# Ledger of designs, part 27: VHH binders against GTPase activating protein homolog 4 (mgp4)

Target 1, 192 residues: GTPase activating protein homolog 4 (mgp4), of Dictyostelium discoideum (Social amoeba) (q54qf4r322to513)
Amino acid sequence: IPIEEIMFKQKSKFPNLDIPYILVLLVNLIKKLDNGMGMKTEGIFRIPGHTSEVNALKKLINEQGEYQFPPDLYSIHPIASLLKLWLREMPQPLIPNYVYDKSLECQSIEEFIVFFKFLPASNQKIITYLAGFLNELVQPDNVVTSKMNLDNVAMVFAPSFLRCDSQDMILANVDREKTLVKLIIEGYLKLS
Short names: E, the ipSAE of ESMFold2; O, the ipSAE of OpenDDE; V2, 0.75 times the mean of E and O plus 0.25 times the DockQ between their complexes.

## First folded at step 16 (VHH; framework vhh_8cml_1)

Design l4 (from v6 with Y32F; at its last look DockQ between E and O 0.60; V2 from the best seeds 0.00; counts 0 for: pae E 6.3 > 2)
Fold by OpenDDE, look of step 16:
Structure l4 (fold): chain B 192 residues (1-192), chain A 122 residues (1-122)
Amino acid sequence: as target 1 above (192 residues)
Amino acid sequence: EVQLVESGGGLVQPGGSLRLSCAASGFTFSDFAMGWFRQAPGQEREFVAFITWDSGETDYSDSAKGRFTISRDNAKNTVYLQMNSLKPEDTGVYFCAASRDYYTEGDFYDYWGQGTQVTVSS
């Protein structure tokens, strides 16, 4: 489902929300779980949730009118997996393919911002929101227990931001994608 | 060039066992999660199992749970699928796949093998 359609549908329930509610929901769940210690979970976003749990969670979210999840119902990993899955299931990547090559040429967040501002508004908002969350995730007080530092987080989230359309270039661009995501995470405050 | 080459398929009786192997080359094997998929005649390709880069976590389809075991040897750039208690409905072409994502739905895997035929029949 395109972002625009998602936003259109949720306007009735969330008229003032300018990003997809599902993203906010999943991020908040992660933050609230384990008495607020969710982001400190070892291997968060690296350790996958079980397929059955991820699918059950996905179904529940899709079918439920009001998104109320008891914190003890799900572990962090299924929720984290669903967040990445949701991003990848979007028809277009957060960073659209038409700016893929230019994005990978960026050596600084300032260079990225030059064409970031020309992305669709929804893309800009989602990227900024997600980058902010990931920035919080990679803070030392979380990393000490999660073991998910900036490099690790950038690596596992690169496919959530970007999609390489060239099979031959996938491997060559792995490190470049990671580097870009690192810039975005570190420099997310400059995106807005 | 990236290559995934499956082997170990064949014909077995119901209740029998097979061990599939997938030899990987052309990329840093230990950086990728590995998965097994299968496709029965006239059906869509379906997920069977996956394993993280360091073998720390595994997961299986409902059909595979309790019968199949995925493992990997990063020193040999190989992923395995031990299949026990095989059923006729397990018949199909089994594919090895690699992904940078540690959890992906079928279409999101980056590399695919050509597949190996598994036939379970009395």
Scores: ipSAE 0.223, ipTM 0.616, lowest interface PAE 2.2, mean pLDDT 90
Fold by ESMFold2, look of step 16:
Structure l4 (fold): chain B 192 residues (1-192), chain A 122 residues (1-122)
Amino acid sequence: as target 1 above (192 residues)
Amino acid sequence: EVQLVESGGGLVQPGGSLRLSCAASGFTFSDFAMGWFRQAPGQEREFVAFITWDSGETDYSDSAKGRFTISRDNAKNTVYLQMNSLKPEDTGVYFCAASRDYYTEGDFYDYWGQGTQVTVSS
């Protein structure tokens, strides 16, 4: 469903939250699981969760509208997989298709900001939130154990930020998409 | 030019074995997870197996588990599917696919081969 519809439906239950609650829920679970060591999990966001666990979590969201997951389903890899999947399944990507080519030309966060400030407010807030989380994820204290540095994280998250609609160009643009996501993560404070 | 080329399909009797290969070129193979999917006539492609970039994780559909083994050789830019104890319901076109991430839904794989026919019949 569109971001705007999600924000409308959640307003009564979460009136002070300016991004989709499911994002906050999944990020907080990642930070809290494994005795607070979830972000240090080796291969986080790259090693997939078991298919049955990811599908079970997705089904709970789709059928029950439930924002409280049972504790016995809380493994890091399925939660990490679901976060990426949720973003990829949105009707429009966080970086809308109409700015896809322009976004790939960016060589600095300042160039990205030029058009970022004209995106819908919800897109801006979600991108800023995720960039902050991913910046924390790639700090040296986490990377020494997780082995997921900035380059690795940007690679696996690029499909969650933007979509190439041209089959002929998708592999040609992989490195460019990674580079853009790295800029966003490193420069997240400037997105204010 | 990016290519994924499947081979090794053919006609085999029930209980037999086949080894499928998928040769990749035109991209950095070791940066991608690889999957196998199959499609029977008139059906949507269905997930068979995947393998992560470093071969650290594999997973299989319920019908493939215990009978099929996915592997990869990053030096040869090739992914394999060893299929044992084949059954008539395994008949279909088998496709390899590449993704920057892992999913069982085919719509989330970035690139696809043209497929190789596997027929399991008496």
Scores: ipSAE 0.116, ipTM 0.518, lowest interface PAE 6.3, mean pLDDT 82
ESMFold2 (binder alone), look of step 16: mean pLDDT 82; pTM 0.827

Design l5 (from j7 with Y109F; at its last look DockQ between E and O 0.59; V2 from the best seeds 0.00; counts 0 for: pae E 7.6 > 2)
Fold by OpenDDE, look of step 16:
Structure l5 (fold): chain B 192 residues (1-192), chain A 122 residues (1-122)
Amino acid sequence: as target 1 above (192 residues)
Amino acid sequence: EVQLVESGGGLVQPGGSLRLSCAASGFTFSDWAMGWFRQAPGQEREFVAFITWDSGETDYSDSAKGRFTISRDNAKNTVYLQMNSLKPEDTGVYFCAASRDYYTEGDFFDYWGQGTQVTVSS
C-alpha cells in the first residue's frame, strides 16, 4: 500500500499524525514490551520472528479497526520482524530509487541532506522518525545487552531504506548502503 | 559473480525423503541469511525455510514444519534442506536464495539459484 493511501486512510482516526500509525504502533510496542526493556533484547531485528507469528500479527493489524494491539501476546522478535517487513513491502523504498546512486555517494549527513530535502514529505518524516528510533536503539545502554550496535543495525535495516535495482551491483553496494544508513542513524537530528 | 547452485532434487514416492543442497559462491557466505523457496506448476513461488547467518535461528512455512530441516555449513558455503515425509503437494522447483535479511511473505531475497526439480509421485 502506498504511503499516501495509508496516510489518507488514517486521517479520520489520527488527523494530527504525519507518519503511518503502524510504524508508531510497532515502535512503541518495542519500547514498552518487557517492562520497557524491549530495545535491550538480544539480537533484536536480527533474530527473526516465527513466520506464523509474524503473519498472525500482520493479519491482526490489518483487520483491527481500532488499532488496539495486545502487547502481551507477542514477543519482541515477531513485532520487530513485522516492522522491517512493513518497510520492505512498501511500493517504494524510503529512499526512492531515483536518488539511490546519489545517496550512496554521500560521505556525510550534510551531503545526504541535500538530497533528503527533495524527497516527498512523507518519506522525510518516516526516515527521520525511524532514524531516531534506531539511534535510540544503538545507544550503549541498549547495545550492551542487545549486542546490536550501529554497524549491525545499519546492515539489517539497509534494505528497509534502500533497494538496489541492479542485481550486479547488490554485493558491491552492500557496504555503501550500510555506511549511508549509519550516517542517517547518527545524524538523524540534522534531518529536521 | 554470485552463484547459487541447487542439487539433490529428483523423483520420490510419497513418504520418501530428499536432501537438497545449495552451493554458494561469489560472496561472503557467512554474512548472508539463506532460504529455500519452491514453485509448483501454475502457482506462485512460496517460502519454505530460512536460516540465519550463524545458524542460530531457523523458520519454516506451515507446510514444511515438522518435516523439513534447513541447515548450513559455512565452511563449505552450502545450505541444505532435508525433506522428510514428502507429499505430492511438495512437488515443484525448489530454489535457494540469499539475503542480507530475513523475510517470509512478500520476501525480497537478493540472489536466487536456478532451482532443482522435486517430484513426489506414486
Scores: ipSAE 0.284, ipTM 0.648, lowest interface PAE 2.2, mean pLDDT 90
Fold by ESMFold2, look of step 16:
Structure l5 (fold): chain B 192 residues (1-192), chain A 122 residues (1-122)
Amino acid sequence: as target 1 above (192 residues)
Amino acid sequence: EVQLVESGGGLVQPGGSLRLSCAASGFTFSDWAMGWFRQAPGQEREFVAFITWDSGETDYSDSAKGRFTISRDNAKNTVYLQMNSLKPEDTGVYFCAASRDYYTEGDFFDYWGQGTQVTVSS
């Protein structure tokens, strides 16, 4: 479902929320689980959740939508997997195809901002929200336990931000996509 | 030049075993999760097995669990699928796949090999 349609449907229940509620729900669950230690989970976002647990969680969210789930009912890995899956399944990528090639030329966050400011407002807000979360995730206090540093997180999240339409170029662009996502995470404060 | 090259397929009798290999080249193999998929004629590709880049996690389809084992050797840039207790229903083209994103549902792998035929028949 398009972002704009999601924001329209959720407006009556969440009139002041300017990004999809599912993102807020999943990020908050990650932060709250394991007595607030969810972001310190070893291999978070790299180790997959079991398929049955991810599907069960996906079904619960689809049926209940906006409901607050008790944090102690869900382990981290299925929730982390579902966050990435939800972003990847969107009809359009967060960084739209029409700026894909230009985005890979960026060597600084300032170069990225040149076209970022012309993206749809929903895309800008989601990218900023995720970048802030990922910046917190890669802080040294979390990385010492999680073993997921900036490079690791940028690598596994690149498919959630960008979508390469050319099979010939997927592997050739891996390092450039990772570099862009690192810039976005490190520079997230400048996206506002 | 990026390649995923499957081998080890062939004709085998029901109850038999095969070991598939997938040799990777042209990229940093140890950064990528690997998987095996299969496709019978006229059907969509279906998930078989998955392994993370450090071999820390594996996952299997229900039909593969208990009979198939995925493994990898990062020094040789190779992923393996040991297939035991083969059934005629296992017949198909088996594809090796690579993903930066380690979610195990299908269609999220970024690169695919050309496939190797496995035929299970009397």
Scores: ipSAE 0.021, ipTM 0.455, lowest interface PAE 7.6, mean pLDDT 81
ESMFold2 (binder alone), look of step 16: mean pLDDT 83; pTM 0.838

Design l6 (from j7 with F108Y Y109F; at its last look DockQ between E and O 0.52; V2 from the best seeds 0.00; counts 0 for: pae E 8.3 > 2)
Fold by OpenDDE, look of step 16:
Structure l6 (fold): chain B 192 residues (1-192), chain A 122 residues (1-122)
Amino acid sequence: as target 1 above (192 residues)
Amino acid sequence: EVQLVESGGGLVQPGGSLRLSCAASGFTFSDWAMGWFRQAPGQEREFVAFITWDSGETDYSDSAKGRFTISRDNAKNTVYLQMNSLKPEDTGVYFCAASRDYYTEGDYFDYWGQGTQVTVSS
């Protein structure tokens, strides 16, 4: 579902929300699950949810337009999987392809910000929001139990931020994408 | 160069078993999730199973659940698909695929093998 369509549909219910509600919903669910210990779940975002559960959640969102998820019915992994999947299924990556190469050349968050500010407003907002969430995720008090440190999180989320459209460059760019995502996660406060 | 080479396919009777192997090279195998897909004649390629990088977490299509088992040996850069209780509808070309993540959608896998033919027929 295109972001524009999502935003249009949610406008009636969330007129002041400038990012897709589903993103907020899923992030909040993760934070609240397991009595607030969701982000401490071992292997979060690395351990997949079952396909059937992920699809059930996806269907609930896409077809029923339900904004009230039943957190007690699902473990954190399906929800986490859905979050990544949702990002992956967007028509355009958070970091648009036209700045893909520039992005990978960045060696600091300051360099990234140079063109970040020229990205579409929605992209900026979503990236900032997600980066903030991921920054929280990789804090020591979470990592000690989740075992999902900055490197791991950057690795698993790189495809959610970027899409390499060159088959020949995918492997070569894996580490560069990871490095960029690490910069974004660590430096998310400088994005706004 | 990334290479995925499937093997182990063949002709088997209904109820029989096959074990597919996929030998990977050209990348850090342990950093990639691996999956199996299949394509029957005249049909779209469909997800069968995937396995995560090193945790051994797996998932399967509904059709594969209970019958198929995906596993990997990172020391050998190989992913396997043990297929038991095979049915005629399991016939197709089975493809090994590598991904930086664990999606069931083929479009999100980055590398593909050439496939190995599996035929289940009496």
Scores: ipSAE 0.379, ipTM 0.708, lowest interface PAE 1.6, mean pLDDT 90
Fold by ESMFold2, look of step 16:
Structure l6 (fold): chain B 192 residues (1-192), chain A 122 residues (1-122)
Amino acid sequence: as target 1 above (192 residues)
Amino acid sequence: EVQLVESGGGLVQPGGSLRLSCAASGFTFSDWAMGWFRQAPGQEREFVAFITWDSGETDYSDSAKGRFTISRDNAKNTVYLQMNSLKPEDTGVYFCAASRDYYTEGDYFDYWGQGTQVTVSS
C-alpha cells in the first residue's frame, strides 16, 4: 500500500510517529538482537535470511497485526532481509521514478537536495530516517566486525531507495545508484 | 556489454543428467546473488534454485531438492545448475537471473538471461 495510506491507518495507534512503524520496529530489532550487537553481525544486509523465515515473519506482521517479536525467536538475517523487502514492495520507491534520472547525475548531497525538498513529506522523513540508521551502521566500530563498509551497504540498499524501470539499464546503473546512496548516507545531516 | 548467457541445455532421456552454465560479464559478479528459473510451455516462470554471492546460502524448490545442485565460481563469473534424475516435468526454458537483493522472492530478480531449452523426452 502507499505510504500515505499506511500513515493514515496507523495514526490512531501511533499518533506521534512520522514514518511507518514497521520500519522503526525492524531497525530497533536489528539494534536489540544478539545482546545489542545486531549491527555488528558479519555480512548484515549482504547475507540473506532463509526464504521460509522471511515469509513467516511477513505473515505475522500482515495477518496478526502485531508488531512485537520475541528476540530469541528470530535471527538477524531474516529481519534485515525483511526491511529491504518491505521497502522494495512499496508501490513507488522512496526516490520516486520522476526524479530517478536526475538523481543518478548527482555528485553531491547538495545536488540531491534540489529535488529532495519537493518530495512528499513522508518520503523525506523515511529517507532521512534510513540514512541516519545506515550512517550509524557504517561507523568503524560496527564495520570492524560486520565487514559491511559504506560501499557495501550502499550497494545492497540501492534497490530499497531506487527502482530502475528499464531491464536493459539495471546492470548499467548499478554503480551510479550505489554512488547516490553513498552521498545520501554521508550527507544525512543535511536532509533535515 | 553487460550480459548473462546460459548454456548446456538440450534433449535428454528421463533419468538423465544435464549441467547448465550461466556466464556473466560486464559487472562485479561476486556482489550478486544468482538464481535459476524455468518456464514450461503455457506456464508461468517458476523458481528452481538460488545461491548467494559467497555460496554461503542455497535454496531450492521442492521439485528440485535432492536432484539439482546450484553452485558458482566467482573466479570465472559463472553459476551452474547440475540437474540429475531428470523427469519430463523438468522440460522447459531455464533462465539464469541476478539480484542485488540479498533476499527476494523470484519475481524480484533484477536481471534475466535469454534462457536455454531443456527437453526431457524419450
Scores: ipSAE 0.012, ipTM 0.408, lowest interface PAE 8.3, mean pLDDT 81
ESMFold2 (binder alone), look of step 16: mean pLDDT 82; pTM 0.835

Design l7 (from j7 with F50Y; at its last look DockQ between E and O 0.84; V2 from the best seeds 0.69)
Fold by ESMFold2, look of step 16:
Structure l7 (fold): chain B 192 residues (1-192), chain A 122 residues (1-122)
Amino acid sequence: as target 1 above (192 residues)
Amino acid sequence: EVQLVESGGGLVQPGGSLRLSCAASGFTFSDWAMGWFRQAPGQEREFVAYITWDSGETDYSDSAKGRFTISRDNAKNTVYLQMNSLKPEDTGVYFCAASRDYYTEGDFYDYWGQGTQVTVSS
């Protein structure tokens, strides 16, 4: 479902939340699980969660409507997998297709901001939230254990941020998409 | 030019085994996740298995678990599907596919082979 519909439906339960609650839920679970060591999980966002557990999480979210999870029920990998998948399944990517080509030309966060500030408010808030989380994830204190540095995280998150709709450009744009996501993560403070 | 070419299909009796291969070219194979999908006549394509990049983590559909094994040889740019204890329900065209991330949803895979026929006689 579109971001705008999600935000409309959640208003009654979460009137002060300006991004989809599922994102906050999944990020908070990652941070809380494993006695607060979730962001240090080796291979986080690279190693897949068990498919049946990811599907069970999706079903619970879709059927409960309020995204209520016990914090200690699930391991890190299915939750990380679901976060990426939820973003990938949105009808439009976080960085909309109409700015896709322009975004890949950016060499700095300042160049990205030129069009970022004209995106829908929900897109801006979600991108800023995720960039902040991913910036924390790639701090050296986490990377020493997780083995997921900035380059690795940008690589696995690129499909969650961007979608190439030109078959002949997919290969040419792989490194460009990674570079853009790295810029966004490193420059997240300037997005707000 | 990206190419995925499946081979190893054929006719087999129930309980038999087949090993499918998919030769990849035109991209850096070790940077891509690979999947196997199948399509029975008159049905939609369904997920069978995936294997991640060069690290080789795997998962399977419920129907494939315990009978099928996906593997990859990055030196040969090839992904395999070892299929054991085959059943008539396994009959269909088997496709390999490549994507930037691991998925069970076929619509998220970027490149597809032409498929190889597997027929399990009843």
Scores: ipSAE 0.695, ipTM 0.862, lowest interface PAE 1.4, mean pLDDT 88
Fold by OpenDDE, look of step 16:
Structure l7 (fold): chain B 192 residues (1-192), chain A 122 residues (1-122)
Amino acid sequence: as target 1 above (192 residues)
Amino acid sequence: EVQLVESGGGLVQPGGSLRLSCAASGFTFSDWAMGWFRQAPGQEREFVAYITWDSGETDYSDSAKGRFTISRDNAKNTVYLQMNSLKPEDTGVYFCAASRDYYTEGDFYDYWGQGTQVTVSS
């Protein structure tokens, strides 16, 4: 589902929310679960939720108007998996393909911001929001237990931000994509 | 150049076992999630199993659960699929695939092998 359609549909329920509610919901669940220790979960975003759990969660979110998730219903991993899956399943990547090459040429967040500001508003907001969340995730007090440092998180989330359309360039661009995502995560405060 | 080469396929009787191997080259194997897919004649390619990078976390399709086991040896750049209690319905071409993340959707995998034929028949 296109971001625009998502935003249009949720406008009636969340008129003041400028990013997809599902993203907010999943991030908040991660933050609140395990007595607020969710982001400290070892292997978060590397350890997958089981497909059945992820699908069940997806169904629950899609069918319920008000999302009430008991803290003990799902572990962190299915929620984390769904977050990445949701990003991957979007028709367009957060960083649109038409700026893919430019993005990979960036060596600083300042260079990225040059064209970031010209991206669709929804993309800007989602990227900023997600980057902020990931920045929090890679803080030392979380990493000490989660073992998911900036490099690991950037590697795992690169496909959620970008999509390489050239089969021949996929491998060559892996490290470049990771580097870009690292810049975005570290420099997320400069995006807004 | 990235290469995925499947092996171990063949003809087995129902209830038999096969162990598929996929030898990978041309990329940092341990940085990629690996998956097995299969395609029966006249059907769409379907997910069988995936295994994550180093942790070795796995998941399976409903049909594969309890019978199939995916594993990997990063030192050998190889992913395996142990298939037990094989059924005629398991017949098809089995493909090894690589992705930077773990998916049940084949479209999200970046590299594919040529496949190996598995035939389960009495």
Scores: ipSAE 0.575, ipTM 0.819, lowest interface PAE 1.0, mean pLDDT 92
ESMFold2 (binder alone), look of step 16: mean pLDDT 83; pTM 0.831

## First folded at step 17 (VHH; framework vhh_8cml_1)

Design d1 (from l7 with S55E; at its last look DockQ between E and O 0.82; V2 from the best seeds 0.65)
Fold by OpenDDE, look of step 17:
Structure d1 (fold): chain B 192 residues (1-192), chain A 122 residues (1-122)
Amino acid sequence: as target 1 above (192 residues)
Amino acid sequence: EVQLVESGGGLVQPGGSLRLSCAASGFTFSDWAMGWFRQAPGQEREFVAYITWDEGETDYSDSAKGRFTISRDNAKNTVYLQMNSLKPEDTGVYFCAASRDYYTEGDFYDYWGQGTQVTVSS
């Protein structure tokens, strides 16, 4: 579902929310689960939730008129998986394909900021929100137990930010994508 | 050059077992999730199993669950599919695939092998 359509649909329920509610929901679930220790979960975003659980969660979200989930219903991993899956299933990646190459040319957060301003407003908001969450995730007090440092998180989230449409360039761009995502995560405060 | 080369396929009787291997090269194997897919004659390619990076977390299709085991040896750049209690409906070409993340959707996998034929028949 295009971001614009998502935003249009949720306007009636969340008129003041300028990012997809599902993203906020999933992030908040992660933060609330396990007595607020969700972001400290070992291997978060690397250890997948089982497909059955992820699908069940997805179904629940799609069928529920009210986006309310009991914190104890699911473990962290299905929720985390769904977050990445949601990003992957969007028609366009957070960094749209038409600017994929240009994005990878950014070698600093300052350069990225210049680039970033030309992205659609919705993309900017989502990227900023997600980057903020990921920045929090990679803080030492979380990493000490989660083992998901900035490099690891950037690695697993790179596909959520970018999609390389050229098969020949996929491998060549792996490190570049990771580096870019690291810049975004570290420099998220400069995006807004 | 990225290469995925499947092996281990063959003809087996129902109830038999096969162990498929996929030798990967040309990329940092441990940074990629690996998956097995299969395609029966006249059917669409379907997900069988995936295994994640270093942790080796796995998931399976409903059909494969309980009978198949996906594993990997990062030192050997190889992913395996142990198939037990094979059924005729398991017949098809089995493909190894690599992805930056773990997916049940084949469209999200970046690299594919040429496949190995598995035939289960009495």
Scores: ipSAE 0.541, ipTM 0.802, lowest interface PAE 1.1, mean pLDDT 92
Fold by ESMFold2, look of step 17:
Structure d1 (fold): chain B 192 residues (1-192), chain A 122 residues (1-122)
Amino acid sequence: as target 1 above (192 residues)
Amino acid sequence: EVQLVESGGGLVQPGGSLRLSCAASGFTFSDWAMGWFRQAPGQEREFVAYITWDEGETDYSDSAKGRFTISRDNAKNTVYLQMNSLKPEDTGVYFCAASRDYYTEGDFYDYWGQGTQVTVSS
């Protein structure tokens, strides 16, 4: 469903939350689980969660209304997989298709901000939130154990941020998309 | 340009085995996740298995688990599907696909082969 519809539906339960609750839930689970060591999980966001566990999490979220979980059903890899998948399944990508080509021309976070500030408010808030989380994820004290540096994280998250609509440009744009996601993660403080 | 070419399909008896191959070219094979999908007559394509990048983490549909094994040989730019204990309901066209991440949703795969027919019948 569109971001705006999600924000409307969740308002009665979470009136002060300005991004989709599921994002906050999944990020907080990653940070809390494994005795607070979730962001240090080797291969996080690269190693897939088992499909059956990812599907069970999706079902649980849908049935619980996105605010209650049985605490023993979660492990890191399915949660990380679901976070990427949820973003990938949105009707429009976080960086909307109408700015896709312009976004790939950016060589700095300052160039990205020029059009970022005109995106829908929900997109801005979600991108800022995720950039902050991913920036924390790639800090050296996490990377020494997780083995997921900035380059790795940007590569696996690019499909969650951007979608190429031109079949003949998919291969050509892979590295450009990665580079843009790296700029966003590195420059997250400037998005606020 | 990017090409995926499946082979190894055919007619096999119930309980038999078959090994499918998919030769890939036109991209850095070890950087892409690979999947197998199948389509029975009158049905939508369905997920069978995927294998991640060069390290090869795998997962399977419920119907494939325990009977099918996906593997890859990056030196030969080839992904395989070993199918054991075949059943008539495994009949269909089997497609190899490539994507930038691991998915069970076929719409997220970027490149597809033409498919190879597998028929399980007495």
Scores: ipSAE 0.643, ipTM 0.846, lowest interface PAE 1.6, mean pLDDT 88
ESMFold2 (binder alone), look of step 17: mean pLDDT 83; pTM 0.833

